# VH-VL binders against q96il0, part 66

Target 1, 167 residues: q96il0
Amino acid sequence: APERGAERRDTAPSGVSRFCPPRKSCHDWIGPPDKYSNLRPVHFYIPENESPLEQKLRKLRQETQEWNQQFWANQNLTFSKEKEEFIHSRLKTKGLGLRTESGQKATLNAEEMADFYKEFLSKNFQKHMYYNRDWYKRNFAITFFMGKVALERIWNKLKQKQKKRSN
Below, E stands for the ipSAE of ESMFold2; O stands for the ipSAE of OpenDDE; V2 stands for 0.75 times the mean of E and O plus 0.25 times the DockQ between their complexes.

## First folded at step 3 (VH-VL)

Design i4 (framework fv_ebrasodebart; at its last look DockQ between E and O 0.49; V2 from the best seeds 0.00; counts 0 for: pae E 6.2 > 2)
Fold by ESMFold2, look of step 4:
Structure i4 (fold): chain C 167 residues (1-167), chain A 120 residues (1-120), chain B 108 residues (1-108)
Amino acid sequence: as target 1 above (167 residues)
Amino acid sequence: QIQLVQSGAEVKKPGASVKVSCKASGYTFTNYYISWVRQAPGQGLEWMGWISGYSGDTNYAQKLQGRVTMTTDTSTSTAYMELRSLRSDDTAVYYCVRDQNFLPEGHDYWGQGTLVTVSS
Amino acid sequence: QAVLTQPPSVSVSPGQTASITCSGDNLGSKYAYWYQQKPGQSPVLVMYQDTKRPSGIPERFSASNSGNTATLTISGTQAMDEADYYCQTWDDSTGYEVFGGGTKLTVL
């Protein structure tokens, strides 16, 4: 299956990224997890003699990475925020404070949290359904073009080998 | 800056068709859906359907099924909405709207609107 | 087909709190969204996912959604808040987007 990373050279809104790409890179490389999406970005190498087909594949992978990063960054923030709001609301209903006697954040047990997980899944069902459909379509397209690039490279090697045998 | 720029106002006769364009800029077009929403004079908003910027998959409002066609041109980052067999009650301002990953994130950017007038 | 019902108009004095309701079957099991439209302009998203406010929308805008009713609340209402307000959700069976009929907010 193709990589699901995201290319991210710009700093995150909450601070400067400590990610530093290698000075010289002739291959794609994978950076540390992005704070918001929790995905590792792929930093794509652009070869000097990139074919039109290779360029198309690279752009498709870059666009898919951006799309995937945006989706999960947003979903992670939404999940975290709604989870805390649910906990706070249920603690208030029980007459409890937001912190324990020791100063730790008060929580709900797994049985109490079941309602939150059900509600969150219900509210986000169609969004995830369309995400999954587009994810499969994008990955099929990436795989298809990877195959075409592989065939192009094999053909070029055969032509180069034919010239060697002629000398 | 994210922007959706629509084609100009049109005047049509009943029975004709109209095709409204929506050029997107400032974001990766293929990573978002485009919804179309219309508003008749003095009336509220009515959803018409959406199209995926990536796949071209569509979902049309039942009321318009068979009369509407939505398409995209990813090379120009442009969405199109064609409404056929026009009636006088199709007179409205037609908006294109960016849709993140399907509705739960809301319609965050709206085109300026295209007035389509259907009169005999 | 889901239906969202809003009052056709709401009037408030400057500085008072305006409340605009949006009613629909099981609306609290779905996200509610709110749009502001001023005369001659495109709608603008002012609340999303029940309670969230986009950047650039003043803190005096808030919203809630539970049971069958979502509510947009504008505290300290200003003359610039005079507009039409629409709620939105979707139909569970079709995935179609559904808008409320709109509420005209007048600040007098």
Scores: ipSAE 0.064, ipTM 0.671, lowest interface PAE 6.2, mean pLDDT 83
Fold by ESMFold2-Fast, scan of step 3:
Structure i4 (fold): chain C 167 residues (1-167), chain A 120 residues (1-120), chain B 108 residues (1-108)
Amino acid sequence: as target 1 above (167 residues)
Amino acid sequence: QIQLVQSGAEVKKPGASVKVSCKASGYTFTNYYISWVRQAPGQGLEWMGWISGYSGDTNYAQKLQGRVTMTTDTSTSTAYMELRSLRSDDTAVYYCVRDQNFLPEGHDYWGQGTLVTVSS
Amino acid sequence: QAVLTQPPSVSVSPGQTASITCSGDNLGSKYAYWYQQKPGQSPVLVMYQDTKRPSGIPERFSASNSGNTATLTISGTQAMDEADYYCQTWDDSTGYEVFGGGTKLTVL
């Protein structure tokens, strides 16, 4: 059954979506895809007795998400704008209109579009290389701290089991 | 909102070292690179190097290799640039800059500059 | 290694179009950036990634980058546009950033 007494707020803090997890949720929540990055944001649950290690992991994941969202929003926008500019420039050079007789957007053939993709990849090569390098480093760090948190939780559970057995 | 605040002016003798700080605020420090750029009096801009706010990886201009060290302190969102074996031709205004090459929105922010004077 | 060449100075009359060029081998295969610096002030980014204008920069600023030449264009030039202008790119093999020598724009 749905959680009774769920939060009655009508507006999202970030202005993204009105969807939010119930106030009593004890889990991370996955939101709808962002309009610009097309990635789903994660809303992180903060435990009442969060350990310093758990806090470090959560902050690392939040910072990585922000970085990843910003990168892809910018990249998608850049790709779309530069593609449109390229198409319009080439059509102008040919003396063609921007629309076909059917009212559809005029397009270039595959050979001409290959020129655009080659130029785009060339201009963005260094940017993508550093993005991939940072992405690997960030994921390695997250995985490492996830392991540390898991070990901490196992140790705490073992301590509790020992207490129960001694009683 | 987004701001880079640098340490104050310094006067050094030839052969000394200088360490300039750059405190960032208004953004997630670890998600951006910081570049250092200097400008000698009446001259143009000269790139010195950059440092990752996340990994601490650096890339230094060949001319300065061996004399410059860039570091960060993530806990205080501060970048540092140390230049050693100072010469009179190191007299310049030194800027820290948020690196636009990796910036999602294409914005770029410059610190106010730090004048370093090298004189006998 | 990339080397960027700019004219040392450009003069225009108020209201006319100013054109500042930046030349480098295969510059059109890289992104170009433009900065404005007024006396005693820090540089300000006026154009990024060839043709894009930061928020707060007037629409009269535009730019292009093709072949070996990037160009900053200021339409309806005003006295307040008097400044030094620098182009910038990076070297693909080294990741080094490279600035042009700068152009002093005078609005006479």
Scores: ipSAE 0.459, ipTM 0.764, lowest interface PAE 2.6, mean pLDDT 84
Fold by OpenDDE, look of step 4:
Structure i4 (fold): chain C 167 residues (1-167), chain A 120 residues (1-120), chain B 108 residues (1-108)
Amino acid sequence: as target 1 above (167 residues)
Amino acid sequence: QIQLVQSGAEVKKPGASVKVSCKASGYTFTNYYISWVRQAPGQGLEWMGWISGYSGDTNYAQKLQGRVTMTTDTSTSTAYMELRSLRSDDTAVYYCVRDQNFLPEGHDYWGQGTLVTVSS
Amino acid sequence: QAVLTQPPSVSVSPGQTASITCSGDNLGSKYAYWYQQKPGQSPVLVMYQDTKRPSGIPERFSASNSGNTATLTISGTQAMDEADYYCQTWDDSTGYEVFGGGTKLTVL
């Protein structure tokens, strides 16, 4: 019985960038742009003595990065598919083929494409509103935790200096 | 694999409250919204509201305002829906659903449903 | 509040094309979603964002959304396609989700 090829779920691949930073890295690394989202993934450094607060910050940053990567990957795919469908539909309505006589991909004029963009933006308006809201909340939280971690580090350095002066 | 597993069937008296749980697995819980949808016997689907897995922000259907509370426990990846002041017309199968695209949109995964029966 | 109107029932012969409509004010300016529900089962997403088909949904399922009407089309309808079908969208003013009343598809 021929193995029915697993139809690749057009789920935006969980674009865990396979970028592996060097093992001895003591800092965050920025990978190349993801092919779907066009966002550069960050590989977060994990300190050997990571505090609970640092861990919380790192997790929040990782989750937010995943959220952003997946959102934009899906949006870019959606945009590309809908754009193609729109072009095909309009060309068909005009009685035009998908290719020009020169063999180039047939395109619509700027005015026709403006209609597509307007419709696309309208349909995705609510989505963008929710995205923006959540983006601000996430980034605010990240910034807040970054501040807390910075304060914790300062405090720990001060305690260590005091201990060294007392000995 | 993505799964939403709901709590078991409930039988309640009028005026009582019911709390249904929905344990999510197979994805980052905090990156998605959970909606609740109910279906009375032989009736259509009725949207009840959504909750953000990240912020805990909620939006409830107007008909259920004041009676419904949605909550999440991010540590256990569990969503909860509490419905108070139960009536006979609240007899339904209740579904938790994952919303698509990390936003309150279409529902790509559904729980198995929880039957809540309100009887005197 | 946005209201989605579906026919209560649609009948089709095996191998024929079934068409289920969902009508709502300015529905074409929003995304439409479609769900299939078989008796005693949870709903299953069969179409999302007007024309997109989830993985695992047969190619015989297609959809469109234009003007005030979304349409689910099932080409070469099979006995297994007998189910209730619901359209869904949202209300831009409230952010509420709205379901259609459902359509019972019978395969005769």
Scores: ipSAE 0.815, ipTM 0.906, lowest interface PAE 0.7, mean pLDDT 91
ESMFold2 (binder alone), look of step 4: mean pLDDT 92; pTM 0.941

Design i5 (framework fv_ebrasodebart)
Fold by ESMFold2-Fast, scan of step 3:
Structure i5 (fold): chain C 167 residues (1-167), chain A 120 residues (1-120), chain B 108 residues (1-108)
Amino acid sequence: as target 1 above (167 residues)
Amino acid sequence: QIQLVQSGAEVKKPGASVKVSCKASGYTFTNYYISWVRQAPGQGLEWMGWISGYSGDTNYAQKLQGRVTMTTDTSTSTAYMELRSLRSDDTAVYYCVRDTNYLPEGYDYWGQGTLVTVSS
Amino acid sequence: QAVLTQPPSVSVSPGQTASITCSGDNLGSKYAYWYQQKPGQSPVLVMYQDTKRPSGIPERFSASNSGNTATLTISGTQAMDEADYYCQTWDDSTGYEVFGGGTKLTVL
């Protein structure tokens, strides 16, 4: 987190609906975690003189962010719903209520939850494997284009030096 | 809004090849897989393979290995399925379908189907 | 490598509960999906991730998946539910997708 403590809560509510980059920022801006994916969104700065190559890199990064946000939002939703269904099913089987005497939500112990985690991991194994493969491919592509952009910027600076020194 | 639109019916002779297209719209093509499923007249559904909209990686059903090729054109959001060395038992309706393995909703959108008839 | 077995046909009277089974080795450790296909139409997803119903599918549809058997249940079956039903899953090791042979539901 960029900031901790009570001052953070008072001055900057943690809700995603408040994601608003500073008007005068000339850099990428990182927002608070999305409610569903729990990932921080990045607002990409668009320079006035953006090259076609820089635009390709930015679009690739934006598309990767969108893909990653969609994946984790759905994964977290699926996990939460299936976890609740499992807990309710097991409590019903034991003849226990969903709430304790104090009105708090009834829970299962770690050993009982181990069955759920094993099942969830097994059912999602293929999905996670292909997600990881695509994640590495997307990051490789981003790194490759970052290198191309860096090389373009170095070349442009060298050209600028040559012109200045030749005159 | 989300649609998969397939090419029209084809009539081929045994030994020929057929290439079916599937144009996707209404979503980010590179974030999903496209699976191909066929159905012979009066028969059940048969999975043929899938292709990634991002990488172009493919996985083909074992019985079709060597005869099928799946490709994508990300600039037009179009998937293609080519089947070679056609036999009479390849006569079927061929479906493209959006595959949500990353989003665990299965085959959520189907194309309208393309009838391929293999006859002498 | 997975093989999914469905009964070829199931018949029920209007208003009765229809039950369609899908059997495969350790199917309960994988997600099962269900599709409805009416004559001359593309299949429609009716159940996903074992027990979940897509938006637009009536509450009469429910499903379960445990052990070796997944089951699609249609309560208060109506004439409009008459169709072929297919189960589907995937093999974690190979990445191969597999469909069951299909079940023709007849509402008499």
Scores: ipSAE 0.007, ipTM 0.598, lowest interface PAE 8.7, mean pLDDT 82

Design i6 (framework fv_ebrasodebart)
Fold by ESMFold2-Fast, scan of step 3:
Structure i6 (fold): chain C 167 residues (1-167), chain A 120 residues (1-120), chain B 108 residues (1-108)
Amino acid sequence: as target 1 above (167 residues)
Amino acid sequence: QIQLVQSGAEVKKPGASVKVSCKASGYTFTRYYISWVRQAPGQGLEWMGWISGYSGDTNYAQKLQGRVTMTTDTSTSTAYMELRSLRSDDTAVYYCVRDQNYLPEGHDYWGQGTLVTVSS
Amino acid sequence: QAVLTQPPSVSVSPGQTASITCSGDNLGSKYAYWYQQKPGQSPVLVMYQDTKRPSGIPERFSASNSGNTATLTISGTQAMDEADYYCQTWDDSTGYEVFGGGTKLTVL
């Protein structure tokens, strides 16, 4: 048992965009697609006067993004690995080599690949069910807190406007 | 280091309730589901249900619906399983298990188990 | 509800190949998992997603899953492999997890 793995199962691979946010940004920054998940990460701006409610929303959005990145990075890796294994197995069954005469990777036709996609979707049914349930719950929570933050900002503007009128 | 530590053994009379705790450490509690699996003496494994570490959503085995309640306390990274109206056939070792969310993977980390004995 | 059927026991001599089967309706369209449990211990995952081996599990463990049958294969079986083995999948009609009845592997 040399190690439990080079990376933890709940740790998504880090992309360059996660380490290189724009300096002195006063806005959220949207990076290029992550290498593994193919999703664009958001680097959140933290204002000087962030309220506890705004902080809670930001942390919820950050955690949801990390969760989503982890899920799709793992999904894409699983898909790629099982696709290659399926292609290898089918070519071996046909008595064919892994390379064409031109040296390119041998591929299966569209009908055979359709069989793989159908099998992959079937095997991952429970996984997608769990993902969709959590995705729904996370988006509901984010929307709810966005509403609370919006109300807080409206209230603060009303307070500031009242104070300006009284001066 | 991922670890699930369960509460100690319990002896209960028929009709009583038991509540087993499972304290998780070494990972982000809210990213995983906790499953509960029991094993009667000399018997196989029986799935009881799961709870989301994020939402608190539960799914219980049909046989146990109405008698089981699963909860979490995210502030302490602890899952709980309460079984009511205990019968002698509820005598078992009860395990909490961390499932990897979103994958139809088996259980990758198990608690040490809690023996619940139901006798008169 | 899905039901997984395993033989109650399998016996092999040290160094021989052990084969443990798990049968269920259309099991090959679902992922199968395998657990090892030694007396007085919690189960340990030995194979996941049909054919994949967790880090720390010896290469002599392998598995397959097709049609209605998943199989756990232990080549060069050692005394330390003596344990109860459980297969596991989910039932897509209920969303419930289901375990096989278990197989006691004896190495003599």
Scores: ipSAE 0.237, ipTM 0.705, lowest interface PAE 4.7, mean pLDDT 83

Design i7 (framework fv_ebrasodebart)
Fold by ESMFold2-Fast, scan of step 3:
Structure i7 (fold): chain C 167 residues (1-167), chain A 120 residues (1-120), chain B 108 residues (1-108)
Amino acid sequence: as target 1 above (167 residues)
Amino acid sequence: QIQLVQSGAEVKKPGASVKVSCKASGYTFTNYYISWVRQAPGQGLEWMGWISGYSGETNYAQKLQGRVTMTTDTSTSTAYMELRSLRSDDTAVYYCVRDQNYLPEGHDYWGQGTLVTVSS
Amino acid sequence: QAVLTQPPSVSVSPGQTASITCSGDNLGSKYAYWYQQKPGQSPVLVMYQDTKRPSGIPERFSASNSGNTATLTISGTQAMDEADYYCQTWDDSTGYEVFGGGTKLTVL
C-alpha cells in the first residue's frame, strides 16, 4: 500500500552498530572501526569545568578526527571502485565473464593486479603527500596544545597547594 | 551550501600591488586547500598556486614565485592572494577554488571571480 | 614544463557525440579533471579523477584517461553544452596544477 509506512519519527537513532559510550563514562572512549574509513572513532569526555584551552584542544582533536575519517573513507571507497573497474575492464578485454564456474567473482592474477596497485599509488601520490603534510602539522599542533593544557593543570594544582598552606 | 565569495573588482597602475580576498563558508575551512587560478580576457585558465587552510603551507607557480603571496585567516575562513609589481599582462579575472585533490569528494567550488585591470 | 594540449575548437550537431581530447606526457599515470565554462561565469567541474561525474552533471558526460590522452565525451549533445572546456592535472615533479589551453565546443 502507498500509505503503509508513510508516517515516521524523525528522531529514532540507529541501533546495534552505532558507537555508544557507557552512560557513566568520565573518560575518553574508543569505538569500533568505522565501516568506511576503518578507523576507530573517539568520544571525548567533557569535564564540568573545561577551560578555554581544554576546549580548544578538544575541538582541534575532534576536527582532526573528522578530517581523518573523511579522508580515509573517501580513499578506501576510491580504491575499491577503481579496483573493481580495473578488474571488469581487463576481464572484458580478455572476453571473460565476471564470475567463475563456482559462482565466485572472477579475478586477475597477481602480476596483472600489480599494474593496478602501481597505477593507483602513482595517481594518488600528490593527494597522499598533502594528507601527510597536514597530518603531521595537525599532530604537532595537538601535541603543543596538550603541553599547554598540562602546564595549565600543573599551575592550577600549585595554586591549590598554596591556598592549603595559607589556611 | 558551500560558497566562496571574493572581493570586488580593482583597477591598478603598473608597478602597484593587489590583494584579493576569498571568504569561504559551508564547510570546515581547515580541511581543504585553496587554489588560485586566473584568466586573462579571451584566454585560458592559468594556475597560480595553492595554500593549505590548516598549515598555511603554499606552493606557487614558478613564473609567479617572488611576486605572489598567499595567506589565510582561519578565524574568518578567508584566503588572500597578493600579487606585486603588476604588469599589463596581469589583467585577468582571478578565482579562488576549493581544491578537491586533497580530499576528493567529487566536488569543486569556485569563487565568482575578481576582475583586476592593470592600465596606465 | 608540463603542457596539456587541446584542440582549439570542436563543432557538433545537436544530438551527436562530441569528443574533446587532452594530450600530455604520461597523463594516464595522473588524474585528469574537466571543467566547463560559459561566458561570464566561473568554471564548473564536470568530470573528476579521470572517469567520475559530480552530482548534478548529466549522464551524457563521460571521460577516459589512458597513456598520453584524456578524452571528454558528451553524448546526445545539447545547445546548453556549448561552452569552453578545460582539462586539468597535476605535475608530479613540481606540484603544480596544469590546465589545457581550452576547447570551444560549438553546437550548430
Scores: ipSAE 0.226, ipTM 0.702, lowest interface PAE 4.9, mean pLDDT 83

